# Designs tried in a protein design chat: VHH binders against Band 4.1-like protein 4 (epb41l4a). Part 11

Target 1, 289 residues: Band 4.1-like protein 4 (epb41l4a), of Danio rerio (Zebrafish) (Brachydanio rerio) (o57457r11to299)
Amino acid sequence: FYCEVLLLDESKLILTTQQQGIKKSTRGSVVLDYVFSHVNLAETEYFGVRYCDRSHQTFWLDPSKTLAEHKDLIATGPPYTLYFGVKFYAEDPGKLKEEITRYQFFLQVKQDVLQGRLPCAFNISAQLAALAIQSELGDYDPYKHTAGYVSEYRFVPDQKEDLEDSIEQIHKTLLGQVPAEAENNYLAIAKTLEMYGVDLHPVFGEKQAEYFLGLTPVGVVVYKNKTQVGKYFWPRITKVYFKETQFELRVLGRDCNETSFFFDAASKTACKNLWKCCVEHHTFFRMPE

## First folded at step 17 (VHH; from z02 with S64E)

Design aa2
Fold by ESMFold2 at other seeds, fold request of step 20:
Structure aa2 (fold): chain B 289 residues (1-289), chain A 123 residues (1-123)
Amino acid sequence: as target 1 above (289 residues)
Amino acid sequence: ELQLVESGGGLVQAGGSLTVSCAASGFTFSDYAMGWSRQAPGKERELVAMITSERSTYYADTVEGRFTISRDNAKNTLYLQMNSLKPEDTAMYYCAAGDEGTYTIHPDEYDYWGQGTQVTVSG
């Protein structure tokens, strides 16, 4: 057995039978524990390890199952590629107890912004990128940070010169922020963005209408044409059910009536994955600390 | 024949602990969501806890932190560990089963039920 676990700092952890004793009969929790130990995490409940199958679907490694029981993973290798990341986004990452946990959240959210998963407007992009530069480079220094220095770094998907000029101007205003402070400020801004912590799943409604279900820190959000058309908080959700490709979400309204919403997934596998992710989110977020 | 048989009920002092179990037969246990409901005298049945086919759990507010549901798929057995028991926990406890996709707070949405086991908490 040979796998590479890609970490959020772009490094990798190599796990093998020879060095760690990892076999296909090893449970996912053992792999997760090696990863959590390697990145020095104590607040592990927010994190997981993902894999991608040959159909381009992503799945979280299940800690309670053996690696062999992840058949879509096993079909992709050896070697295997796993991705460490945030599974459950804290609604307020500033309340995470340990700096190392906030650092991993910072790395994840920075990746989300760079990859376009967390869209942000020009002024927010400039602020986030300046905070990322402050964390990486420290204080602006005109002898080290010559004209155009921002261009050596990528922070957003469409990083044009006018944005880079704004980033430089903001970086100059951040003098004195230590890396941890800049990272916390980054998260404080990013958590306010609409798509922060949103896990999108494509579904179909009545008459084959296309929707996305977003699993978020506060509930399930329904998107039509990239616009929120429904929002159901975790404490109001009374049923999450699937059969074959049909997914059902039942919610308690303010009128004390329960209403069921039905969606179809593209496949049985996609439907069960949506269901499992939704139930796991409900379990995690229904009773916020 | 599908059967759910509860056991382990009894009399316990307030503050004590008790484990009830449910032996299942006649179906593929690992494909089912499992749960515990209870009915106290003069009250409606309420879902106490459930565990999905994928081992996610749910607990009613009244038992959260005190009760633990678990399943042993090799033995086709569902468990409910009850700690810090209160007189208000006195009830008949029923094992329930629902199909693979079940996750619901409503006990009437489970397909199968056992006969129950009585738990009585003194005081």
Scores: ipSAE 0.789, ipTM 0.919, lowest interface PAE 0.6, mean pLDDT 92
Fold by ESMFold2 at other seeds, fold request of step 20:
Structure aa2 (fold): chain B 289 residues (1-289), chain A 123 residues (1-123)
Amino acid sequence: as target 1 above (289 residues)
Amino acid sequence: ELQLVESGGGLVQAGGSLTVSCAASGFTFSDYAMGWSRQAPGKERELVAMITSERSTYYADTVEGRFTISRDNAKNTLYLQMNSLKPEDTAMYYCAAGDEGTYTIHPDEYDYWGQGTQVTVSG
């Protein structure tokens, strides 16, 4: 057995039979524990590792199953590639107990912004990028940070000169913020963005209309044409059900009546994955922080 | 064809512990969601706990932190460990089964039920 676990700091952790004794009969929890130990995490409940199958569908490694039971992972290798990341986004990352936990969240959210998964407007992009630079470079120093220095870094998908000018101006105002403070301020802004912590799943509704279901820290959000058309908080969700490709979400309204919403996934595998992720979010986010 | 048989009920003092179990037959146990409900005289049946086919769990707020649901797929058996029992926990406890995709707080949305086992908490 040979796998590479890609970490959020862009480094790799190599896990093999020879070094760790990992076999296909090894439980996912053992693999996760090696990763958690490597990054020195105590607040592990927010994190997991994921993999892509040959159809480019992503799945979280299940800690209770053996590696052999992950059929779609096993079919891709050896070698195997796993991706460490945040599985459950804390609604308020500022309340995380350990600085190392907040740092991993910062790395994840920075990646989400850079990859376009967390869209933000020009002025928010400039603020976030300036905080990231403050964390990386420290205080603005006119002798070290010569004209155009922002261009050596990438913070957003479409980083143009006018944005980079704004980033520099804001960086100059952040004098005295230590890296941990800048990272916390980054998260404080990012947590307010619409797509923060949203796990999107494509589905179809009536007449094959295309929707996305977003699994979020507060509930399930339904999107049509990039517009929210429904938002259902976890405590009001009374049923999450699937059969074949059909997915059902049942919600309790403020009028005490329940309504079921039905969607179709593209495949049985996608439907079960949506269901499992949704149930896991419900289980996690019903509990107090 | 599908059968669910509860056992382990009895009389227990307040603050005590009790485990009830449910033996299942006639279906592929690992493919089913399993749960426990209870009904006291004059009250509505309520779902106490459930465990999905993928082992995610749900607990009613009234038992959270005191009760633990578990399943042994090798023995086709469902368990409910009840700790810190209160007189309000006195009820008939029923085992339930739903198909693979079941995750619901409503006891009437499970397909199969056992005959129940009585749990009585004194004092």
Scores: ipSAE 0.795, ipTM 0.919, lowest interface PAE 0.6, mean pLDDT 92
Fold by ESMFold2 at other seeds, look of step 18:
Structure aa2 (fold): chain B 289 residues (1-289), chain A 123 residues (1-123)
Amino acid sequence: as target 1 above (289 residues)
Amino acid sequence: ELQLVESGGGLVQAGGSLTVSCAASGFTFSDYAMGWSRQAPGKERELVAMITSERSTYYADTVEGRFTISRDNAKNTLYLQMNSLKPEDTAMYYCAAGDEGTYTIHPDEYDYWGQGTQVTVSG
């Protein structure tokens, strides 16, 4: 057994039979514990480790199963690639107890913005990027930060010079923020964005109409053409069911009537994965924090 | 031949603990969602807890933090550990099974049931 765990700081943790005694009979929880120890996390409930199959479908490593029971993982290697990340996005990262936890959330959300998963308007993009630069470089210093210094860093998918100019101007206003403070301010802004913590799953409705189901910290959101067309809070969800490729979500309305919504996934594997992720989100988020 | 047989019920003092068990046979246990419902005297059945085929759990608000559901797929057995018992927990407790994709708060959406085991909590 040989795997690389890609961490949020883009470093790797190498796990092998020879070094750690990890076998296919080893439970996922053991692998997770090595990763959590390596990054010094105590608040581990928000995090997991993902893998991809040959069709680019992603799955979370299940702590209760052996590695051998993760058949889509074992089919991809050896060697294996695992991805550490935030599985359940805290609705308010500022309430996380430890700075190490907030730092990992900061790294995750920064990646989400850079990769386009968390869209930001121009002014928000500039503000977030300035906070990221403040964390990385410290206070603006005209003798160190010469014209064009922002161009050495990437914060958003389409980073043009007008945005970079705005980033520089905001960086000048952040004097005195230490890295942890800038990172917390980054998260305070990012948590308010519509796509913060949204796990999107493509589905089909009636007449093969294409939708996405977003699993979010507050509930399930239905998207069509990038527009929210439905929102169902976790405490109001009374059933999550799948059979073959059909997925059912049932919700309790304010009128005390329950309504079921049906969707089709592209495959049986995608449907079961959507179901498992949805149930896991419901389990995590239905109780208020 | 599909059978669900509950055991472990009895009389217990308020504040006490009790474990009920459900032995399953005649089907592939690991492919099923499993649950516990209860019916108190004069009340309708309510779902107390369930555990999916993928081991995610759900608890009714009235028992959250006090009850723990678990499954042993090697022994085809479902458990409910009941702590800090109250007189209002007095009920007949029924084991339930639903197909692989089941996750629901409603007991009538489980397809198979046992005969029940009585739990009585004295005040």
Scores: ipSAE 0.817, ipTM 0.928, lowest interface PAE 0.5, mean pLDDT 92
Fold by ESMFold2 at other seeds, fold request of step 20:
Structure aa2 (fold): chain B 289 residues (1-289), chain A 123 residues (1-123)
Amino acid sequence: as target 1 above (289 residues)
Amino acid sequence: ELQLVESGGGLVQAGGSLTVSCAASGFTFSDYAMGWSRQAPGKERELVAMITSERSTYYADTVEGRFTISRDNAKNTLYLQMNSLKPEDTAMYYCAAGDEGTYTIHPDEYDYWGQGTQVTVSG
């Protein structure tokens, strides 16, 4: 067995039978424990490891199953590629107990911004990027940070020179912020963005109208044409059900009446994955902190 | 023929512990969601705990932290470990099964039920 686990700092952890004794009969939890130990995490409940199948759909490695039971993963290798990341986004990452946990959240959210999963307006993009530079490079130093230094780094998908100029000006105002402080300030801003911690799943309503279901720290959000059209908090969700390609979400209203919403996924596999992710979110977030 | 048979009920002192189990037959156990409901005298049946086909769990607020649901798919057996028992936990406990996609707080949405096992907690 040979796999590469891509970490959030862009390094790789190589896991093999020879070094760790990992076999296809090994449970996912053992693989996760090696990764968690490697990054020195104690607050592990927020994190997981993903893989992609040959259809480019992503799945979380199930800690209770053997690697052999992940048939769509096994079909892709050897070698196998796994992706460490945040599975359940804390609503307030500033309340995480350990700095290493906040650091991993910072790396994840920075990746989310760079990859376009967490859209930011110009002024927010500049602030976030300046905080990221403060964390990485430390204080602005005119002898080290010559004209155009920001252009050596990428923080957003479409990074133009006017944004880079703004980033430099803000970086100059951050003198004295240590890396942990800058990272916490990054998260404090990012957590307020609409798409923070949103796991999007494409679905179809009646007449094949296209929607997205967002699994979020507070509940399920329904999007139509990139606009929120429904929001259902985890404690009010009373049923999450699937059969074949049909997905059902049932919610309790303030009037104590329940309403069901039905959606179709593109395939049976996508429907079951949506269902599993939704149930796991409900289990994690139903009891608010 | 699909069957669910509960066992392990009995009389227990308040603060004590008890494990009830459910033997299942006649279906592919690992493909089903499983649950426990209870019915106290004069009350409606309520869902106590459930475990999905993918091993996610749900607990009623009244038992959270005290009860643990588990399944052994090799033995086709569902368990409920009940700790820190209270007189209010006195009820007939029923094993339930629902199809693969089931995750619901409502006991009437499970397809199959056992005959029950009585748990009585004395004060």
Scores: ipSAE 0.811, ipTM 0.927, lowest interface PAE 0.6, mean pLDDT 92

## First folded at step 18 (VHH; from aa2 with D108E)

Design bb4
Fold by ESMFold2 at other seeds, look of step 19:
Structure bb4 (fold): chain B 289 residues (1-289), chain A 123 residues (1-123)
Amino acid sequence: as target 1 above (289 residues)
Amino acid sequence: ELQLVESGGGLVQAGGSLTVSCAASGFTFSDYAMGWSRQAPGKERELVAMITSERSTYYADTVEGRFTISRDNAKNTLYLQMNSLKPEDTAMYYCAAGDEGTYTIHPEEYDYWGQGTQVTVSG
């Protein structure tokens, strides 16, 4: 067995039979424990590893199953590629107990911004990128940071000259922030953005109308045409059910009546994955501590 | 045919512990969601705990922190470990099964039930 685990700092952790004793009969929890130990995490409940199948659909490695039982992973290799990341986004990452946990969240959210999963307006983009530069480079120094230095780094999907000018100006104002402080300030801003911690799943409603279900730290959000059209908090959700391609979400209203919403996924596999992710979010977030 | 058989009920003093078990047969156990409900005299049946086919768990607020649900798919057996028992936990405890996609707080939405095992907590 040979796999590469891509970490959030873009480094790789290589796991093999020879070095770690990992075999196809090894449970996913063992793989996760090696990754958690490697990055020195104690607050492991927020994190997991993902893999992509042949169709580019992503799945979380199940800690309770053997690697052999992950048939869509096994079909892709050897070698195998796993992606370490945040599975459950803390609503307030500032409340995470350990700095190393907040650092991993910072890396994840920075990636979310860069990949366009966490959209933000020009002014917010500039602030976030300046904080990321402060963490990476330290204090602005005109003798080290020559004109155009921001262009050597990528922080957002559409990084144009006017944004880079704004990033430089803000970086100059951050004198004295140590990396951990800049990273925490990054998270404090990012957690307020609409798409923070949102795991999107495409679904269809009546007449094949396209929607997205967002699994979020506070509940399930329904999107149509990039507009939020429903929001259902985890404590109000009383049923999450699937059969074949149909997904059912039942919610308790303030009037004490329950209402079910039905959606169709594109495939049975997508439906079960949506269901599993939704149930796992409900389990994690309905009782926050 | 499908059967769910509970065992392990009995008399326990308040503050004590008890484990109830459910033996399942006649279906592919690992494909089913499993749960425990209870019904005290004069009260409605309530879901106490459930564990999905993918091993996620749910507990009613009244038992969270005190009860633990688990499943042994190799032995087709469901367990409920009950700690710090109170007289209010006195009830008939029923094993339940629902299909693969089941995750619900409502006991009436489970497809199959056992005949129950009595748990009585005195003092």
Scores: ipSAE 0.803, ipTM 0.924, lowest interface PAE 0.6, mean pLDDT 92
Fold by ESMFold2, look of step 19:
Structure bb4 (fold): chain B 289 residues (1-289), chain A 123 residues (1-123)
Amino acid sequence: as target 1 above (289 residues)
Amino acid sequence: ELQLVESGGGLVQAGGSLTVSCAASGFTFSDYAMGWSRQAPGKERELVAMITSERSTYYADTVEGRFTISRDNAKNTLYLQMNSLKPEDTAMYYCAAGDEGTYTIHPEEYDYWGQGTQVTVSG
């Protein structure tokens, strides 16, 4: 067995039979424990390891199953590629107990912004990028940071010169912030963005109308034409069900009446994945801490 | 035929612990959602806990933190570990099964039930 686990700092952890004794009969939890130990995490419940099948569908590695039981993973290799990341986004990362946990959240959210998964307006993008530079480089120093130094780094998908100028100006105002402070300030801003922690799943309604279901820290959000058309908090959800390609979400209204919403996924596999992710979110987030 | 057989019920003192089990046969156990419901005299049947085919769990508010549901797919057995028992937990406990996609708070949404095992908690 030979796999590469891509970490959030863009380094790789190599796991093999010869070095770690990992075999196809090994449970996913053992792989996860190696990854968690490597990055020194104690608050592991927020994190997981993902893989992609040959159809580019993504799945979370199941800790309770053997690697062999992950048939769509096994079909892709060897070698196998796994991706460490945040599975459940804390609604307030500032309440995470360990600095290392907040650091991993910072790396994940920075990646989300860079890859366009977390859209930011110009002013917010400049603030976030300046905080990321403060964490990476420390205080602005005109002898170290010559004109155009921001261009050596990428923080957003479409990073133009006017944004880079704004980033530099804000970096100059952050003098004295230590890396952990800058990273916490980054998360404090990012957690307020609409798409923070949103896991989008495409679905269809009546007349093949296209929707997205967003699994979020607070509930399920329904999008049509990039517009939120429904929001259902986890404590109000009384049923999450699938059969074949049909997905059902049942919610309790304030009038104590229940209403079911039905959607179709593009395939049976997509439907089951949506269902599993939705149930896992409900289990994790339905109880306040 | 699908069969669900509960066992492990009995009389316990308040504050005590008890494990009830459900032996399943006649179906592919790992493909089903499993749950425990209870019914006290004069009361409606209440879903106590459930565990999905993919091992996610749900607990009623009245038992959260005190009860633990688990499944052993190799032995086709469902368990409910009950700790810190109260007289209010006295009821007939029923094992339930629903199809692969089941995740619901409603006991009537499950397709199959056992005959039950009595749990009695005395003060």
Scores: ipSAE 0.789, ipTM 0.921, lowest interface PAE 0.6, mean pLDDT 92

